VHH binders against EARP-interacting protein 1 (eipr-1). Designs and how they scored, part 37

Target 1, 362 residues: EARP-interacting protein 1 (eipr-1), of Caenorhabditis elegans (q9u1q0)
Amino acid sequence: MSECLMFGMDCEARCMTSMTADEENICFLVGTNNIKNDKNQVNKLFMDPEASRLMSKTFRHPAGEVRAIAAHPTKSTILATCTADFSSLGGTHSITIWNIEEDKRTLETVSRLPTEQVMSCLEWEPNSMKCAAMTPFRPEIQLLNMENGPEIVQNLKIPLENEEDEMFSATWSPHHDGNMLGVTGGRTAWCIDCRTDNEYLKIRDAHIHRTISMDFNPNLQHVIATCGDDGYVRIWDTRSTSSALTSLHPHAHWVWSVRFHPVHDQLLLTGGSDASVVLSCAQSVSSEQQIEFRDDEEEEEDDDLVEKLQDGQLERIDEHEDSVYACAWSSADPWTFASLSYDGRMIVSNVSRKHKYALMQL
Key: E = the ipSAE of ESMFold2; O = the ipSAE of OpenDDE; V2 = 0.75 times the mean of E and O plus 0.25 times the DockQ between their complexes.

## First folded at step 25 (VHH; framework vhh_etentamig_d1)

Design x2 (from u4 with F109W; at its last look DockQ between E and O 0.32; V2 from the best seeds 0.00; counts 0 for: pae E 16.6 > 2)
Fold by OpenDDE, look of step 25:
Structure x2 (fold): chain B 362 residues (1-362), chain A 122 residues (1-122)
Amino acid sequence: as target 1 above (362 residues)
Amino acid sequence: EVQLLESGGGLVQPGGSLRLSCAASGFTVSKYGMSWVRQAPGKGPEWVSGISGSGGSTYYADSVKGRFTISRDNSKNTLYLQMNSLRAEDTAVYYCAKGHRYEFLKGYWDYRGQGTLVTVSS
């Protein structure tokens, strides 16, 4: 059984991100969204490697609810949040950059951009000072330059199929030099070139119900994964989207998050409203399969039956008691991932040794 | 400008009933998922009930299921929460919250009222 470490926050939470700037420590940032403004906080969760214990540093978030959180790509002391402050009638919203004062256990405001609507997605491009911000309530993605504070530099209009459709996610492609966004709304998934505002890809009705999240294969530029309310994860070839390459059904209810493993693209992490986290294998459409096809032409029959991982569910985490809103792979350890449920429960898990060895062909 | 104004809170005895109202302005309540959420003293926030936009599907927390009824009057642009068989544990500030268009997402809103206090006490 994969060792799971749990941490329970006192507040509800929906957003989590890996601290990409810290490559040595397993660290995650979690934002809470408590109805009481003064109770909201950002938690830095990190694993003590010596004690195999999950530790937490709590920082008060004075700007109300954290609806999205993004870590600075290179600075471990900088984060950004989408905020909702309901101390006033109706509420005020912002994108705020914070400096983490670890010794003081405080967040200091570096810069703030008021927003008209609450943002629910904030994605920091890992190789630049660009962020993508999204609200469910507007068919638009805001691109921000974060270098001197959040500044809107571009508004990407998303051509939703129906007026009633909602926006659900924005994700940067690890490819295309930081110029490609994956976007989901309604039942549709898009890839949008930010330079031209052109639609690179459109998958209409990617799911039977809402298409909630998507991710890019880190190794294959033409492969993406989507998940949705139909409980499916579908993997697509962007060159031909008439049908999915493969479909997985890891959840019995809504799938709210899908993430490719950063290195082993046959692994996908998903979280759903069924309060489960699932590690799935899509070997058949992974980069490793392509390599095997090339190598099988040359390499002799050495029969060592390395049990190849089959497509499907590898592991399931059922320790959450509420809907899983977020999951993320660790930037420091590729075999570690975290999940966050609505009730503020965070679970840090490891890929089982069995599967790890299978993947490493050990 | 979006505004939500809760009313109807007060002191009630256990077993009693209250009807909360949320007058909305700046948007049409029938087009959005709406929720009631509450927070009791010393406790975390709790989602209570929700109603979807358009179709009017209703949702309830287990703690209030069978006792509370969420509804809306489109003509008045008002959300309601009928609370029956009130218990001491129902004591809380109740908030009206605006959610997504035509759909309901549990505990997710972009606007919220200032709340109305409900006290259930003998």
Scores: ipSAE 0.179, ipTM 0.637, lowest interface PAE 2.4, mean pLDDT 90
Fold by ESMFold2, look of step 25:
Structure x2 (fold): chain B 362 residues (1-362), chain A 122 residues (1-122)
Amino acid sequence: as target 1 above (362 residues)
Amino acid sequence: EVQLLESGGGLVQPGGSLRLSCAASGFTVSKYGMSWVRQAPGKGPEWVSGISGSGGSTYYADSVKGRFTISRDNSKNTLYLQMNSLRAEDTAVYYCAKGHRYEFLKGYWDYRGQGTLVTVSS
């Protein structure tokens, strides 16, 4: 790696997102899990391009812990959180849409949906006002319309094999016009078409005990990645789910997050409980293949100057000291990514020049 | 549904002892880490102690280390907190909380019970 930039928060944190509406500036949002409810924050972390430094602004989150965070897809001043406030009997929990008040350094409520239980996943569909929310303890996904405040419009029941298996994650597919969710729970990953009522695609036993997260290949609509508690990352073709296309073993402990690069789909970013962040290559199953036939039939003499990437680990960041729960690629710079560990350490990293140039010269 | 029922609180003098119990149901208790959380009057919740699903690992806040002991009896689906050498600052409502499956993760817990009041005073 060329350079890592660190920021340490003074409390525990588990959730992070990029500010997708800001395509000009490298920026991430991190929500805290402070047991002292009035001390919770959303931190806006951004790059100072003149000094190449990581900077922060802290905004008060007055509704308790941030158990999930999602950025508005087109408005850089709007975000949503799943809130957990245990200061009163029975707790006060919600899905809340906030406006960022820069001058007051606080979040101001735009709209709020009270919830019976703490919701722990919140995923805003990137091209719409649809949002998916879930709790690990119920085999269901609540679909929300966020346009006029959070409103439940559908409940998707997930067919867990064992009643006591937990749900882990939900992720929108970029390929299906906002109509398909990837969902993980127990040892299984599902691709669910929200339009067809009870239509599921399953990858059973994707990991030995827990399938913790998944992501969709941005360029190949039938390819997904999963990660789990066995330290593996597996790549699947959803049309033929009996075995993985390939398996990578980047971590020595649970893998909490897996993310394809938004353009170069051979790259996978993972974070795990071994306190590491790994950039892996799955070249063999990626969309980036040389054009087999050229319109001028010219063979390039400088193919030997291009260092072709191989499957396996490309880069490892060992600068975290606690479990890495979240990883995200920047929305503003495709070569920048961030990682968050539970102790509140945020690291912003770049793909090394060696690997960046290998990818750009393909 | 998940149900957690705390008991064993009461009035005790400084230096005394109490044992709290939490009866858990609605899930396979042995497969989850469990915690004790307390809330003193006028203050937010404070994590006190945690235990792994098997009971093989135990964790304590600095304020209670050496005085409190967490344990569980998975055959009875019950979580315990033995509280010794009690101090006035231990006065709070104590809640048990269901945690992460199999492993203890500090900060990944919700409580649902009524709690049990512990009052330490002369």
Scores: ipSAE 0.000, ipTM 0.253, lowest interface PAE 16.6, mean pLDDT 83
ESMFold2 (binder alone), look of step 25: mean pLDDT 83; pTM 0.849

Design x3 (from u4 with S54Y; at its last look DockQ between E and O 0.78; V2 from the best seeds 0.00; counts 0 for: pae E 3.7 > 2)
Fold by ESMFold2, look of step 26:
Structure x3 (fold): chain B 362 residues (1-362), chain A 122 residues (1-122)
Amino acid sequence: as target 1 above (362 residues)
Amino acid sequence: EVQLLESGGGLVQPGGSLRLSCAASGFTVSKYGMSWVRQAPGKGPEWVSGISGYGGSTYYADSVKGRFTISRDNSKNTLYLQMNSLRAEDTAVYYCAKGHRYEFLKGYFDYRGQGTLVTVSS
């Protein structure tokens, strides 16, 4: 049913990103969580230019575990990680910018910022040297300038409703000139303008117990998606947050990642603790629906032969055997995506030809 | 501030028993996955045993299964490792580790204690 290629690491892993600076080659980066500090790696998973064959390269990560990974937005040889090394009491942790040494198969330090706590999120804004970092243990987001190495320039305080709540994720908005950050913690999602350290909006109780992740619709500036521990994905209009626009229930367990397709915003990619990856359609609240509504107001179409995708599940990838913590769309091919489960299994998948044709209206 | 204070280590004969304790402060032990990790002289760290936060499910490395028992006492906010039928290869520094709050992830932790030395020898 689903067309996929698999790669298995011999080590636990939890973080993955696409290599955003490489728009010609399908490429993903995965960092390991090996308890043996000197055995940690970043794996580069890539396909040849014809996308016919899956290849991997392993690069030594000499600073312990990789707790988060972010690709440099314009340089395909530069990446950043949040590192954790517990060989000393209290740990030796950092945010580190690395240069990929292809011949030596290692990562070489460009610059390092020591941190007191393990950071679990690192999100590089795609069009700038701005980066957001967070730990689940503090209700704050650290904003970094990465131009001359990682430098903390601002702390955004997050008003968690309960002191026992933890932070889960941060995501940059594509609509606000790199100044809007989506943040989840406790049961709530926030959209925050980083220029003024103001809350732009709150979506309280977005999920029953935990709002784990969120993403911004790439084409509709007021539409976001959230996911949580109830197995739901909810789509919201930020102008009217009292109720969701629609709810999808793709998973039987916690949903750890939700991502809009970067172009076709009716598509949502999710991964969860039920060991599945689901490609869902939310046509009814997409930009395609908004354009169609305008056309319908001008002309009543009698001969509508074009079939539209319907809301709901389109595809399910059941090839994982452990919780799926990360999903990403390719930056080089709009129909390719990857997923990572904790046992170190990487899967690269394609949107099926049937659904491609429906989206392209062929 | 998170603190993990291990105790109960010492010198013991092969076949003997020992109970390790890990007193925790700054968080509620029952809400987190907790682990024991050990490191023998000259070797890398090895995950030994774990207990999940919710449900209290217990997990063991094959090398200790049937001999070690992990448990916790919520009223004392303390994690325990009961070690029976000790062998020379169990000699190591044993560390208490605080892991993921919501599910057990073997080998994944955010804090580790100072450790307590267990020596098994004649």
Scores: ipSAE 0.398, ipTM 0.766, lowest interface PAE 3.7, mean pLDDT 86
Fold by OpenDDE, look of step 26:
Structure x3 (fold): chain B 362 residues (1-362), chain A 122 residues (1-122)
Amino acid sequence: as target 1 above (362 residues)
Amino acid sequence: EVQLLESGGGLVQPGGSLRLSCAASGFTVSKYGMSWVRQAPGKGPEWVSGISGYGGSTYYADSVKGRFTISRDNSKNTLYLQMNSLRAEDTAVYYCAKGHRYEFLKGYFDYRGQGTLVTVSS
């Protein structure tokens, strides 16, 4: 049983990100979305390496609800949030860059871009000062330059199949030098080259009801994973999208998040509305495909048959009591991951020794 | 553009009834989760009631269960809140709020109206 550390926030939360700028410490940022405006916070969760304990630093978020959170790729003291403030008439929304004042336990506004609508997705490109922002209710993605404060530089139109379809996610490809964006909306997933107006890959009906999230394989440029309402994770070859390479069924309900392991691309982490987190294996479509050389030679019963990882569920975490909306691999430790449920429960877990060893022997 | 316009608020005696209306424009109310939220003077906002977009399921805060009824008229693109057996503690500005199409979460919305004042006083 993988050792799980738990932390409970006092408020509802849906967004979480790994602090990529800190490569030495296991750190995550969580934003809360409570209806009481003044109760909203950003929490920095980190593991104390000496005590093997999960610690938290709480910062008041004065701009209301945190609907999305992104960490600066290189500066550990900088973060950005999509904000929703309904304390005023009609509500105010923004993308705001903050400086973390750890000693004061405050967030200081660096820059702010007012937005007409609530943004629910904010993804910082890891190798540049670009961000992608998305609202569920507009068929577009806003690309932002964050260098001198949030500035809209491009609007990408998304051709949704239905007028009332919602947008669900945007994710940067680790490939293509920061020019490829994965987008999900309705029942469709897109891979969009931001340099072109009309050239995109489209996977229609990737899932039965909604295609909610997607991720890029870190090792294979042509492989993506999608998840959705049907409880499935589907892995696709972008060169041929008529059918999925493989389908996994890790959840009994909606899958809100799918994330490839950053190094071992046979591992996928998912969180769902069934209040579970699942570690799945997709060895058959990974970069580490074991060529079963069926050499017909003699089954020497070597007893130490290292159990080869098979496609399917490896681990399940059921300690959440509400929908898991976010999961993330640690940038500091590839064997550590975090999950966040709506009730504000955060769980930090490790890949089991069994599976770790199995992977390392591959 | 999404617009929500609340109406029906006013002064009522304890034990009385009011019906609030929320006229929506820019979207179809039947396709989205809708909520009523209230804010009493000097207090924070409180989720009151909601109706889901997909199934039309209704939800109520414990404080209003059995007294309030949320409904919608699709032909009028309007959300309603029938409030019966009103109490002094129900005094607040009531807001209509728009949520998501397929998911209903209490107190989670993207748009909120200007509100209508309900005062319960003898």
Scores: ipSAE 0.861, ipTM 0.938, lowest interface PAE 0.7, mean pLDDT 94
ESMFold2, look of step 25: ipSAE 0.389; ipTM 0.756
ESMFold2 (binder alone), look of step 25: mean pLDDT 80; pTM 0.828
OpenDDE, look of step 25: ipSAE 0.666; ipTM 0.860
ESMFold2 (binder alone), look of step 26: mean pLDDT 83; pTM 0.860

Design x4 (from u4 with L105M; at its last look DockQ between E and O 0.74; V2 from the best seeds 0.00; counts 0 for: pae E 5.5 > 2)
Fold by ESMFold2, look of step 25:
Structure x4 (fold): chain B 362 residues (1-362), chain A 122 residues (1-122)
Amino acid sequence: as target 1 above (362 residues)
Amino acid sequence: EVQLLESGGGLVQPGGSLRLSCAASGFTVSKYGMSWVRQAPGKGPEWVSGISGSGGSTYYADSVKGRFTISRDNSKNTLYLQMNSLRAEDTAVYYCAKGHRYEFMKGYFDYRGQGTLVTVSS
């Protein structure tokens, strides 16, 4: 496997996002969870192409801990965080939109919405000023209009099966014009139409105890992936939810994040409590497999110099020493991805040349 | 409504002992890890100790290991910190904190109480 680039922060961190508006530079944003409120930061982590090194610019986050982070979809100088400050009884928490002050190396408040509880999820819809926010403690998703600061415009009620179940994640669908949200909580995944608060789909018992995250296939509108506390990643057809299309078992412990590759949907990136990051292949249910069967049979496979990808694990990164809570593909380079463990270790990795060539055999 | 009410603080001489209590309510206490955080006057906060929801796993900062013991009684919804061999540097306001439901995450908490003052001086 290609050399991994590592960067260690002297601070716990849980949330990371790619800087979506910057399609020219490999760049990620990481927020810290420092118990000392005045020591929290958002780190801009980027590749130095001349030295092939991972570099950092540190920006002060003056509102306490960063519990979630989202990049503005079109402005590389704007980001939003869910903030937590426990210095007073009940806490002082918010969803805040920041401007990155490059010269001062700090974040300047653009707008702030106080929240009663800490929000743990913040997802900016990639083509609009809509954002979804969530706390694990209420079966609700707050939909926000971010155009004139964060403003709650709708609450989506989530029908959790048990009162004690918690919410885990929210993810926007790329296939519904910014109107469908994927949500996980308890053992269940939902696809919800935000316009009418109607459920398009419920996948019950997607994982044995907890369905922790999900993602939408970027090329196949009826295909999603889920991950959970059983160490599995499951791929589903939303039109036939009684059983998964396939199941992969990349982790020995809870899987916290699952992400389709934004182009090559046979690739899935996962991170887990076993301190590993796994790049998996689900070739058999991918869009490339469907096109391949439609266009021709694989009668000429023997002429290929590179072995075709098979379902299962392609690559494993074991250089983390703590739970991996966040993984992201680069917005600038389709072959680059990053992972973050709670101890503040960030690893930037590339899909190996062997696997890149296998994907380009068509 | 989550409530965390600390008690048991006071003035004690070096080498002495105190037992702090935290009465918790407003949530299913046995399902959450709990921790103690302290803040000395004029200093930043410091994580002290943590305990899993069942009480089966306990964690300590190096500065207190061997001297402090965290425990919980889930039938009474109460968290305890037994502090022995107290030193002047243990002087701080001690806060009870509601932690993460599933995994212990050092320094990660959703709620903190008002605190109780411990003063160690001769």
Scores: ipSAE 0.199, ipTM 0.664, lowest interface PAE 5.5, mean pLDDT 85
Fold by OpenDDE, look of step 25:
Structure x4 (fold): chain B 362 residues (1-362), chain A 122 residues (1-122)
Amino acid sequence: as target 1 above (362 residues)
Amino acid sequence: EVQLLESGGGLVQPGGSLRLSCAASGFTVSKYGMSWVRQAPGKGPEWVSGISGSGGSTYYADSVKGRFTISRDNSKNTLYLQMNSLRAEDTAVYYCAKGHRYEFMKGYFDYRGQGTLVTVSS
């Protein structure tokens, strides 16, 4: 059993992100969302590789609840949060950029954009100063320029199928030069070209119930994964969406998050309301399979049947006691990932040696 | 525009009962998870009760379980909190809060009303 490191926060939490700017250290940022405004925090969790210990630095978040959190792509001292402060009548909401003062253990406001509605998704495009922000309550995605503070530059209308549908997620494609956004709402998944506001992809009824999250295959431009309330992860070819390439059933309840491994696209990480985290394999639809088919035309059958990973569940983490709202791969170590449950429990895990070796031999 | 207007607060003796109302506008209460939260003087806010968007599930804080009942009248677009066996520690400003449609999330809402004061005193 791969050693899991656990950290319990003092407050409920729903949002987590990897610190992409730090390539040397395994670091994650977690935001808390407690009804008591003054208790809310951002926690920087990092692993001491020598001690195999999870350490935390806690920062007060003075703007109330953290509903979403995004790390600056290149600056390890900068983060952004979607905030909800209910100390006032009706509540105040914002997108706020913070400077992390590690020595003082404080977050300093760099810039703030008040928002009419509470935002629940904030995704920073890795190669630009653009963010996508989403609220469940409006069928739109706000694109923001973050260079001189949060500034709305575009509103993407999302054509939800039903009036009753809510928005669930927005995710940047690693492809298309930062111009493609994956969006889920209702039972539908979209890929939207932000330049034209056109639907590149629409998968209606991607799931039997709600489609909650999606991610892009890092290696294959036309492959996406969705997850939903039906407990399934479905992988799609964007060129033909009449049916999924493959379906996995890693969870017994709602799947809240799906993330492709950043390098080994046969691996998918999911978290769900069943309080579990699952590492799944989708080898049959991965880039690794395509390479093997190309190479087999030229190279002689050397029989060393490297046990190919089969599609399905590889690993399960059941140490959470509440719904898992977030999962993330480490930016510093591709074999490390983190999960966050509602009760504020964070678990940092490693891909098992067995599976690691199996993948490397492929 | 979403609006929540609480009413029904007042002075009541220990052991007494009170019914709070929250008139909603700008959205349909029957389609959303709704909550009551309260804040006592000098204390932080506390989640009290919730009802799912489907109306099929109700939730209560341990401190009020068995004494309080959350309900809604769809025809009036109004949320209620029936409070029985009131205690001094129930003294607080009570707020109505709007949540999500698809899931009841405790303490997770986007709008909150102005509140109504409930004072339990002998």
Scores: ipSAE 0.542, ipTM 0.812, lowest interface PAE 1.4, mean pLDDT 92
ESMFold2 (binder alone), look of step 25: mean pLDDT 82; pTM 0.839

